# Ledger of designs, part 32: VH-VL binders against p93756r25to151

Target 1, 127 residues: p93756r25to151
Amino acid sequence: EIQLGSKLVVGENTLWVSNNGDFALGFFNPPGLLNRFSIGIWFNSNSIPYDQRKVVWVAGAGVVVSDNSSYFELTRNGELVLFDSLLGVPVWNSKTNRFSVSSALLRDDGNLVLLKDREEIVWQSFG
Short names: E, the ipSAE of ESMFold2; O, the ipSAE of OpenDDE; V2, 0.75 times the mean of E and O plus 0.25 times the DockQ between their complexes.

## First folded at step 21 (VH-VL; framework fv_lumrotatug)

Design G2 (at its last look DockQ between E and O 0.06; V2 from the best seeds 0.00; counts 0 for: pae O 6.2 > 2, placed apart)
Fold by ESMFold2, look of step 21:
Structure G2 (fold): chain C 127 residues (1-127), chain A 122 residues (1-122), chain B 107 residues (1-107)
Amino acid sequence: as target 1 above (127 residues)
Amino acid sequence: QVQLQESGPGLVKPSETLSLTCTVSGGSISSYSIHWLRQPPGKGLEWIGVIYYSGSTDYNPSLKSRVTISKDTSKSQVSLKLSSVTAADTAVYYCARGSYEFLTGYRGFDYWGQGTLVTVSS
Amino acid sequence: EIVMTQSPPTLSLSPGERVTLSCRASQSVSDYLVWYQQKPGQAPRLLISGASTRATSIPARFSGSGSGTDYTLTISSLQPEDFAVYYCQQYDSWPLTFGQGTKVEIK
C-alpha cells in the first residue's frame, strides 16, 4: 500500500508498483513532448512486445508537468495531486480531500484506488 | 549491452530512394525512441527525425516531405527512407537512442550506431 | 527553429592548456543543452547534458556552464585524446539542432 505523504518526483525514476509487479505508476515522457512529463499506469513487464505494453491510464487525460522537481503526491488529506514545480501550481488532483482516504493501492488489475479505513474504495482511476 | 548498427546500400542514384535499417541488439526498443541523424562529409550534424516507442513520428521540417521512419518491433529494427535524393543527401547516416527516454525523457544520445556512408552519385 | 552558433570555429592548442568553447542559441534554451565530442571516423560521444551535468564516464576535466542563450564547455587541462570536434545541441524544442562545431587541434 501507498501511504499518505508518498510522493513521486520527476527525475528520481521511482515507481509505485502493484503487489504482483504487473503494473507500475510513474512519470513518463509522452511521445513528441520535449522536457514534459505525465503520470500514468502501464503494464510493467519487459517480456511483452512493445505494442502490447502500453499506458492504460494517465492523470488528467494527459496533462503534463515540467522538470525534475515536479511531483505526484498522495497528500496527507487524502488527495492525489500532480504539481508542476516550474509553474508553482497543481495541474490535476483527484478531488478526494473529503473522502477520509487512509491509503492508496495500485491493484493487480492496474486500477489505482484510494481507500477509506484501508478497505473501502472511495476513488478509482478506471472510474 | 545495447548496440545499434546501420545497414543499407552505400551508393544511391539521384532521384531514387535511400533506404537504411537500424538494428538494435542487447536491448529492446519497447520503451525507447530511435532517431536518425546525418552528417555530410566534413560538416556538422543534422537531425532527420524520430520514431517513438508508440510508433508515432516527428521529422525535421527541412526533410519532412521526403522522409519516412518506420519500425518492426519483432525484429528490433527501425527503417529510414529518404526519397528523391540528390548529391546534397550524401552523408554519414546514424541511428541513435537516448537512455531511459520513456521514464526520464531526452538526455542526449548516449547510444549511436557506427554510422554508414551513403553516397548519391550518378 | 533554434539556430546554434559555436565559436571559435577552430582552436589550435597544446596539451595541458585550458580550453573554453562557446555556444550561443538564437533564443533561450533554458539549460536544455548537450555537448558532444566527435573524433574522426567515429560517432559523436555525449559529454554534457542539461548544460552542466556530465554524462556517465566523462572525466571531471570536462565541465559545462551558462544559461539562457549563452553556454560554455570547458576542458580544464587538455589531454592528447581531447583533440576533436565539439558540438553543442539544444533540446528545448523541435527540431533538435546542432551548432556547426569547434575543432580543437594540436598546435
Scores: ipSAE 0.579, ipTM 0.824, lowest interface PAE 1.2, mean pLDDT 89
Fold by OpenDDE, look of step 21:
Structure G2 (fold): chain C 127 residues (1-127), chain A 122 residues (1-122), chain B 107 residues (1-107)
Amino acid sequence: as target 1 above (127 residues)
Amino acid sequence: QVQLQESGPGLVKPSETLSLTCTVSGGSISSYSIHWLRQPPGKGLEWIGVIYYSGSTDYNPSLKSRVTISKDTSKSQVSLKLSSVTAADTAVYYCARGSYEFLTGYRGFDYWGQGTLVTVSS
Amino acid sequence: EIVMTQSPPTLSLSPGERVTLSCRASQSVSDYLVWYQQKPGQAPRLLISGASTRATSIPARFSGSGSGTDYTLTISSLQPEDFAVYYCQQYDSWPLTFGQGTKVEIK
C-alpha cells in the first residue's frame, strides 16, 4: 500500500509498483516531449524498453508538468496531486479530500485505488 | 476577486535589507504560487523568486544568495527579504500570482499587485 | 538562463494599423511563452498565454503565434488604449525570464 504523504518526484525515477510487479505508476515523457512529464500507469514488462511501454492510464487526461522536481503526491488529506514546480501550482487533483482516504494501492490489474479504512475503495483510476 | 498588495519601506540604505510584504485577498495563498518580480525605473522585468503553496521556494540564481521568501498563511501574506542592497536594487517590486488552468493550459502571472517603489540611497 | 530578445525596441504607429511584435528565445521554449501589456504606472497585464490563448477580457484583436524560438504578438487594428510596452516571458526553464520589451507609441 501507498501511505499518505508518499511522493514521486520527476528525475528520481522512482515508481509505485503493483504487488505482482505487472504495473507501475510513475512519470514519463509524452510523445514528442522531452522536457515535460506526465504521470501514468503502464504495464511493467522487462521485455519492453521503458520508453516504448504503453501507458494504460494518465492523470488529468495527459496534463504535463515541467522537470525541476515536479511531483505526484498522495497528500495527508487523501488527495492525489500533480504539482508543477516550475509553474508553482497543482495541475491535477483527484478531489478526494472528503472521502477520508487512508491509503492508496496500485492493484495487480493496473487500477490505482484510494482506500478508506484501508479497505473501501472510494476512488479509482479506471472508474 | 483576487487582489495582491505590496507594502514596506520605500527607502532603504545601502548594505541594509529590503523587506516587503505581499497581502493577498480574495483567494488562498495555499492554492497558488506567489512570485516576486522587480522592474528598475525605465527597465524591463526581472523574476526574483517564488514560494509555492507547500512553502517551498525557488530563487533566481542571480539573487539567490541575498533573497529569502516566506509566508504566513494565517495572515495571507508573503514576505520578501533582499539583503546587502545596492543602488542596483532600486526598482518597483511586484508580487504576482502564478496560475495554471488545467483544461486550457492557460499559464502566466494572472494577478499582480500594483507594485511598490523601493529606492536604495544613502 | 534563456535570453528573450524582443524586436523592435520601439514602434511608432497610428491607430488602426496592424502591429507585429517579435520575441525570440536563445533556445526553444516549447511554446511556454506569455505576453504581457504594461502601461505607465501600472503592473503588467497578462495578454496571451501558451503562444495562442488570450487571457480573460482580452480583445480579439490581440493574437499570438509561433513555435520553438520565435514568437509573435499581433494586434490586428491598433486602438488608442493599446499604446504601451509589451513583454514576452518564457516559463520553460529556470529562471523565468522576460524580453526587454517593445514600446508601442503613437506616431
Scores: ipSAE 0.018, ipTM 0.683, lowest interface PAE 6.2, mean pLDDT 90
ESMFold2 (binder alone), look of step 21: mean pLDDT 89; pTM 0.922

Design G3 (at its last look DockQ between E and O 0.56; V2 from the best seeds 0.00; counts 0 for: pae E 4.4 > 2)
Fold by ESMFold2, look of step 21:
Structure G3 (fold): chain C 127 residues (1-127), chain A 122 residues (1-122), chain B 107 residues (1-107)
Amino acid sequence: as target 1 above (127 residues)
Amino acid sequence: QVQLQESGPGLVKPSETLSLTCTVSGGSISSYSIHWLRQPPGKGLEWIGVIYYSGSTDYNPSLKSRVTISKDTSKSQVSLKLSSVTAADTAVYYCARGHYTFLTGYRGFDYWGQGTLVTVSS
Amino acid sequence: EIVMTQSPPTLSLSPGERVTLSCRASQSVSDYLVWYQQKPGQAPRLLISGASTRATSIPARFSGSGSGTDYTLTISSLQPEDFAVYYCQQYDSWPLTFGQGTKVEIK
């Protein structure tokens, strides 16, 4: 599980991965853009080259950030926030700060969910 | 091992078209883009353009009206054509592999050809 | 177009000396910066990407630092094989542009 305060940073090249490893969530460079990054979920098979991977969800309909210090955070208020550190503004927000989120989970079906009491889904990427 | 090799005529007449081929051998080509660059004798490097693994291209605006980069995937070859050449186009021409990663984008050129000198003269 | 300016243009040094090379961009390149080494008659060799990350098999004596518009390549103790021209290159935006180079030559 993904704890409150967890952060992915563009330049750190880390991923949130489902328990069975089949899905990954992280920053990726959309085709045809130089050094612009979206946050998304893709099928994470070692047998599939990155250029053939299918992105199954992208936050904010493909909104991008422009800097290596930009980040995607599950805030302590239970909100997913995509922040452009160069511009100094959030560019996307899950709007879940009042849902009593305790954690997040990238499920083995590729659905990112926000959980209350570590069990109740209060937000999901595929909904 | 991935290797790149430029080939083509070393002498081109003014107003004609410079035509070079980059042959890529060894390793995987499917995740990388091929760039063309040039270096006039005794001077620094100039980026000409790129062809992505998809076949899309981007060109230096200073050369865009005269440049075409294309690929022949069956031969693992990338071609450069530069039309209407002048003496200012005399340079060593390189093809280079841009390391494109899904996660981080381009990280510079990790494999270069040996370079080929093209002289433009009457 | 982002203009890359390197200084100094030339350094004459002996093996064992420390080298610091400067690269300035005309606008922020947000750490999208590469350093190359080029020896006579050879293609450039990738040293550093992302301003500070050494490429595979690059010795630890090479290091990169800086941010925004100002970047530095350091060679902590020059070896005989390090005498070459060094180029910085930005990859923040098209077109990709290079500095004019710093020549590091043996005294």
Scores: ipSAE 0.117, ipTM 0.679, lowest interface PAE 4.4, mean pLDDT 87
Fold by OpenDDE, look of step 21:
Structure G3 (fold): chain C 127 residues (1-127), chain A 122 residues (1-122), chain B 107 residues (1-107)
Amino acid sequence: as target 1 above (127 residues)
Amino acid sequence: QVQLQESGPGLVKPSETLSLTCTVSGGSISSYSIHWLRQPPGKGLEWIGVIYYSGSTDYNPSLKSRVTISKDTSKSQVSLKLSSVTAADTAVYYCARGHYTFLTGYRGFDYWGQGTLVTVSS
Amino acid sequence: EIVMTQSPPTLSLSPGERVTLSCRASQSVSDYLVWYQQKPGQAPRLLISGASTRATSIPARFSGSGSGTDYTLTISSLQPEDFAVYYCQQYDSWPLTFGQGTKVEIK
């Protein structure tokens, strides 16, 4: 379970991983872009080389950030925010601040969910 | 260990098509990107293009109109074709494995063929 | 394309000396900078990735530094086997481009 205030930072190579380890959420280079990053979910298998792992979800179509310590955060207000540190602006937002989000969870099926009262799904990546 | 080996004619006539093959052993070409590079005698290196695991390609704009890179996964081979050659295309041609992930991390050409000299002459 | 410029073109040194090679990019390459070593009749060998990370089996005497447009390859104590041509390469943008190389030769 992902706590409010948690964040991933470009360059730190940290991931949010599902309980069974089958899926990971983190920064990646979109095709054709060597110095820009998107945030997405992919199947996390050691049997598949990284360059073959297919992304199953991306936060915002075509949204990218620089590698200047940009970050993806589950804010304390319960929003997923992708922030470009070079631009100094958020470039993507789940817009879930009114849903009383208490935590996030990357499910074993690869679905990222935002939870109310740690049980009710109020937002999901596959939805 | 991964090994790459270039093969093909060492002599090509002007206006003809240069054709080379890169044979990869000790690893799968479906797991990594394979790049073609060249180095004229006594000169620096020039990137020609790349073929990804998916079969997609990217080319140097300076050569794009004349370059075709393809692969045969069943033979573990990557091919380079360069049409309408001139003396300026005389070089040692290398195929190399691109070591990178779509995540932040280690990048570069970590394995190279020994290179093959192709001379363009009438 | 991003133009990579290396300096000096040639460096004549003796074993044991400290070596400093410069690589300058026409625009920032965001540390997506690689160094290679090439000896006569051989393919280039990967030395440094990401501006400062040594490749596998590369001796500790090799180090990379720099940021933005300016990068440096350093050999703390030149060994006889280190005489070669050194190339920098950017992987920030397509097309990939190399410097013209610096030849490190025996004085």
Scores: ipSAE 0.026, ipTM 0.695, lowest interface PAE 3.4, mean pLDDT 91
ESMFold2 (binder alone), look of step 21: mean pLDDT 89; pTM 0.920

Design G5 (at its last look DockQ between E and O 0.55; V2 from the best seeds 0.00; counts 0 for: pae O 2.4 > 2)
Fold by OpenDDE, look of step 21:
Structure G5 (fold): chain C 127 residues (1-127), chain A 122 residues (1-122), chain B 107 residues (1-107)
Amino acid sequence: as target 1 above (127 residues)
Amino acid sequence: QVQLQESGPGLVKPSETLSLTCTVSGGSISSYSIHWLRQPPGKGLEWIGVIYYSGSTDYNPSLKSRVTISKDTSKSQVSLKLSSVTAADTAVYYCARGPYEFMTGYRGFDYWGQGTLVTVSS
Amino acid sequence: EIVMTQSPPTLSLSPGERVTLSCRASQSVSDYLVWYQQKPGQAPRLLISGASTRATSIPARFSGSGSGTDYTLTISSLQPEDFAVYYCQQYDSWPLTFGQGTKVEIK
């Protein structure tokens, strides 16, 4: 379970991983881009090289950030925010601040969900 | 440890096609992008092109019409072909690994071949 | 393409001296800047990535700084093994481009 205030930062290569380990959420380089990152979910198999792992979800359509300490955060207000530190602006937002989000969870089926009262799904990546 | 090594003819006649092979050992070419670069004697470096893990390529626009990069994953080899060569194509040719991992991005060329001199002369 | 310009073309220095090499881009490269060292008969060696991050096993005397279009490679105290040609390279956009190099030679 992902707590409010949790953050992934470009360059730190940290991941949010499902309980069974089958899926991971983190920054990756879209194909053909050298210095830009997207945030997404992929099937986490050790039998497949990282750069060949299939992405099953991406935050936004074609949204990218620089590698200058840009980050993806579950804010205290219960929003998923992708922030480009070079530009100094958020470039993607789940817009869930009104849903009383208490936590997030990357499910074993690869679905990222935002939860109210730690059990009610108020937002999901596959939705 | 990852090692790259260029091989091919050191002499090519004008108008012919320059062909080189980069053999990669100690690592998989399916996990990284492999680039070709060149350096004329006593001059600076020029980027030729790249082949990604997917097999897709990008080329320097200045050479695009003459350059073809391909790979054979079973042999761990990347090939460079440069057609219609002239004396201006005389250079030491390098293959290099540019880390293009899923999560780390490009951070410069960390491993290089020793380079191979190709001279274009009649 | 982005044009990289290095200065000066040549520096003649003695061991122990501080070295400052400049690299200027024709447009902002957003810190996507690499420095290489090349000795005669050898391939370039990666020194600095991301404008300021030393590569693995690179001595602390090497440092990179700068932003936007202007970048600097500094050697705090020049060692005998540091005499070489230094190149900067941008990876902000295709095609990748290099500076023409600065030769650091012994006085």
Scores: ipSAE 0.107, ipTM 0.740, lowest interface PAE 2.4, mean pLDDT 91
Fold by ESMFold2, look of step 21:
Structure G5 (fold): chain C 127 residues (1-127), chain A 122 residues (1-122), chain B 107 residues (1-107)
Amino acid sequence: as target 1 above (127 residues)
Amino acid sequence: QVQLQESGPGLVKPSETLSLTCTVSGGSISSYSIHWLRQPPGKGLEWIGVIYYSGSTDYNPSLKSRVTISKDTSKSQVSLKLSSVTAADTAVYYCARGPYEFMTGYRGFDYWGQGTLVTVSS
Amino acid sequence: EIVMTQSPPTLSLSPGERVTLSCRASQSVSDYLVWYQQKPGQAPRLLISGASTRATSIPARFSGSGSGTDYTLTISSLQPEDFAVYYCQQYDSWPLTFGQGTKVEIK
């Protein structure tokens, strides 16, 4: 479970992973874009006999941020924010500051969800 | 460890197509981009193009009308075809790979093939 | 495309000497710069990426510095195995481009 204040930073190669390990959320470099990164969810199982590391969701339908200081954060007021540190602006926001989010979870079906009271889904990644 | 090896004819006649294969051993190519480069004898390096982990490609604009890069993931192979060659295409050809590009992006080539000389001559 | 210019074309030096190699870009490359070493008959060897980050197993005598358009590779005390050609390469934008190289040879 992802706590308020958690963040991923470009260049640190850290991931948010589902409980069974089948899905990961993190920064990836879209093909053809030097030094630019998106946040995505992809298949992450080491037990799959073939390569299925295909991105199944991308924040903001493919918005990108600059290298090595940009971040993706579950803010303390319950928003997911993708922030470009070079430009000094958010490029995408879940707009959930009024939803009383207590945590996030990357589910074993690959859906990133924001939870109220650690149980009620108030936002989800698939649309 | 991962190894890259170029193979193909060392001599190609003018106007024909240069065809090379890069074989990756000790690992899969599924999560990596494979690049082709060349170096004329005694001269510097030129980037030819890339096939990304997704299967899409980009080419050096100076060569794009003549270049095709493709892959066969089941054989862990990447091919380069360069059509309508002239003497100016004589060079050592390299395939190269960087670190896990999907997450890190390009950070230079830490694995190179040994290179193969292709001479274009009548 | 971004033109990379290296200077000098050749340096003749003895072991133990300090080497400073220059690489200039036709526009800012924002530290997206790689240094390679190449010995005769071999593929290039990655030394430094991100202008200043040494690759795995590269000795500390190699260091990179610079910013914007001007970058430098320094070898603090030249060893016999360091006589080679050195290339810089930018990765700020496509196509990837290389300098023409600096040859470091025994005086």
Scores: ipSAE 0.599, ipTM 0.846, lowest interface PAE 1.3, mean pLDDT 89
ESMFold2 (binder alone), look of step 21: mean pLDDT 89; pTM 0.923

## First folded at step 22 (VH-VL; framework fv_lumrotatug)

Design H1 (at its last look DockQ between E and O 0.07; V2 from the best seeds 0.00; counts 0 for: pae O 7.6 > 2, placed apart)
Fold by ESMFold2, look of step 22:
Structure H1 (fold): chain C 127 residues (1-127), chain A 122 residues (1-122), chain B 107 residues (1-107)
Amino acid sequence: as target 1 above (127 residues)
Amino acid sequence: QVQLQESGPGLVKPSETLSLTCTVSGGSISSYSIHWLRQPPGKGLEWIGVIYYSGSTDYNPSLKSRVTISKDTSKSQVSLKLSSVTAADTAVYYCARGSYEFLTGYRPFDYWGQGTLVTVSS
Amino acid sequence: EIVMTQSPPTLSLSPGERVTLSCRASQSVSDYLVWYQQKPGQAPRLLISGASTRATSIPARFSGSGSGTDYTLTISSLQPEDFAVYYCQQYDSWPLTFGQGTKVEIK
């Protein structure tokens, strides 16, 4: 599980990974863009080179951030926020600050979910 | 052993279309971006544009109205066409390969062709 | 577009000297900065990418530094084979742009 306050930073190249390892959530450089990064979910296999990974979900339908200091955070208020540190603004959020989110989970089916009481799904990437 | 080689006419008349081909050997263009650049004799470098693995292109705004880049993946070739040329288009033309890095972005120009001089003169 | 300005335009030095070349961008390029070496009659050769990362087979005497808008290429001890023109180039955003070059002439 992904705890409140967790974040991913573009330049750190860290991932949130499903329990069975099949899916990863992280930053990637969309094809055709110079040094612009989206946050997305892809099938995570050690036998597939990163340049062949197929993204199955992208936050905000493909919004991008501009540099290595930009981040994606599950805030302590229960929102997923994509923040562009170069521009100094959020570019997307899940709008879940009033849903009593306790944690997030990247499920083994590739669905990112926000949970209340670690059980009730109150938001999902495929919804 | 990836190598790039430019080819095409070395002399083009004013107002006509400059047409060059970049042939990639020792690799495929289906996974990489190919860029075109030029360097007038004794001067600096200018980026012309890029064609991506998808076939999409981006062009230098200063040239966009006159330039077309296309590819033929079956022949491992990328073509440059520059229309309505003038003496100012006289330069050594290079093709170069960029690398895609999924997490960290592009790394341009790890391989360059040797260049071909194109002279625009009547 | 991002304007890249190099200085000095020309530098005449003896072998063994330390060389420092300047490259300034009109706005931050966030370390998306490349240095090339070009000898007469040859294509440019990649020296440094990411502002400070040496390309494969580049001697350790070449180093890059800087951040934001100000970048530097250093050659710690100039060798006779280092006679060339040096270009900086940003790859932060389209269009890709180059500095006008610094010519290093070895005395």
Scores: ipSAE 0.180, ipTM 0.695, lowest interface PAE 3.9, mean pLDDT 87
Fold by OpenDDE, look of step 22:
Structure H1 (fold): chain C 127 residues (1-127), chain A 122 residues (1-122), chain B 107 residues (1-107)
Amino acid sequence: as target 1 above (127 residues)
Amino acid sequence: QVQLQESGPGLVKPSETLSLTCTVSGGSISSYSIHWLRQPPGKGLEWIGVIYYSGSTDYNPSLKSRVTISKDTSKSQVSLKLSSVTAADTAVYYCARGSYEFLTGYRPFDYWGQGTLVTVSS
Amino acid sequence: EIVMTQSPPTLSLSPGERVTLSCRASQSVSDYLVWYQQKPGQAPRLLISGASTRATSIPARFSGSGSGTDYTLTISSLQPEDFAVYYCQQYDSWPLTFGQGTKVEIK
């Protein structure tokens, strides 16, 4: 379970991982880009090289951010926000501040869900 | 219409601290990054640093040890402090806004203040 | 840091002429390149971002091109109001860095 206020930062090599370990959410370099990052979900397998892992979901349909402390955050208002630090602006937002989100969860099927009261799905990546 | 305006003393003595304020109107500093830049008379532009919407900062390594950028959201103001100044710090100082537009892409400095000259002299 | 080098340092031309300004980066900046125009006593004015995207209200005679390390600002037909200093700047990596500028002056 991902708590409000949690964030991933470019360069810190941290991931949100499903309970069974089969899926991970984190920053990656889109094809052809070395200094820009997207946030996405992939099948998490040690048998597959990182650069060959198939991404199954990307926030913002191809939005990229700079590599300088840009971050992906579950805000305390219950929104997923991808922030480009270089420009100082959010480049993607789940727009879920009105749903009383209490937490997030990367499910074992790779679906990232936002939860109300820790149980009700109010947003999902595969939706 | 977004406007930025630099203000502060135009004269600073050597070894003292240069202090400037950037007042932003027509827009929210909590939604954009605000940068400080400078330009010595007759010379090119140098990036000093940035404060992001989150309040985090990044500085030019050449000035990092002497620079502090902060902001007061309630006043819509961003501050620059540069300590231990020398004649080499004499320049026109600018604040500028970083922005992004969906159709036109990145605009790192789309709005600028008019600049304020700061002279370091004894 | 990425070093930006502009050429030529000064260009003397007459109105109506085609202008070509060069900007070279010490390493690839992946099209994260902007051009500014600066007139005496004024702040820089954004012309081009993303190497080739004109800013709002910028005349069509201004265009940007290039990739990797080499970029060009072109003015198809120089107007009297275009005499100024032009700067390129990369925003690919920290710290942000500018070229030294090219002065376009009247012949």
Scores: ipSAE 0.015, ipTM 0.661, lowest interface PAE 7.6, mean pLDDT 90
ESMFold2 (binder alone), look of step 22: mean pLDDT 88; pTM 0.912

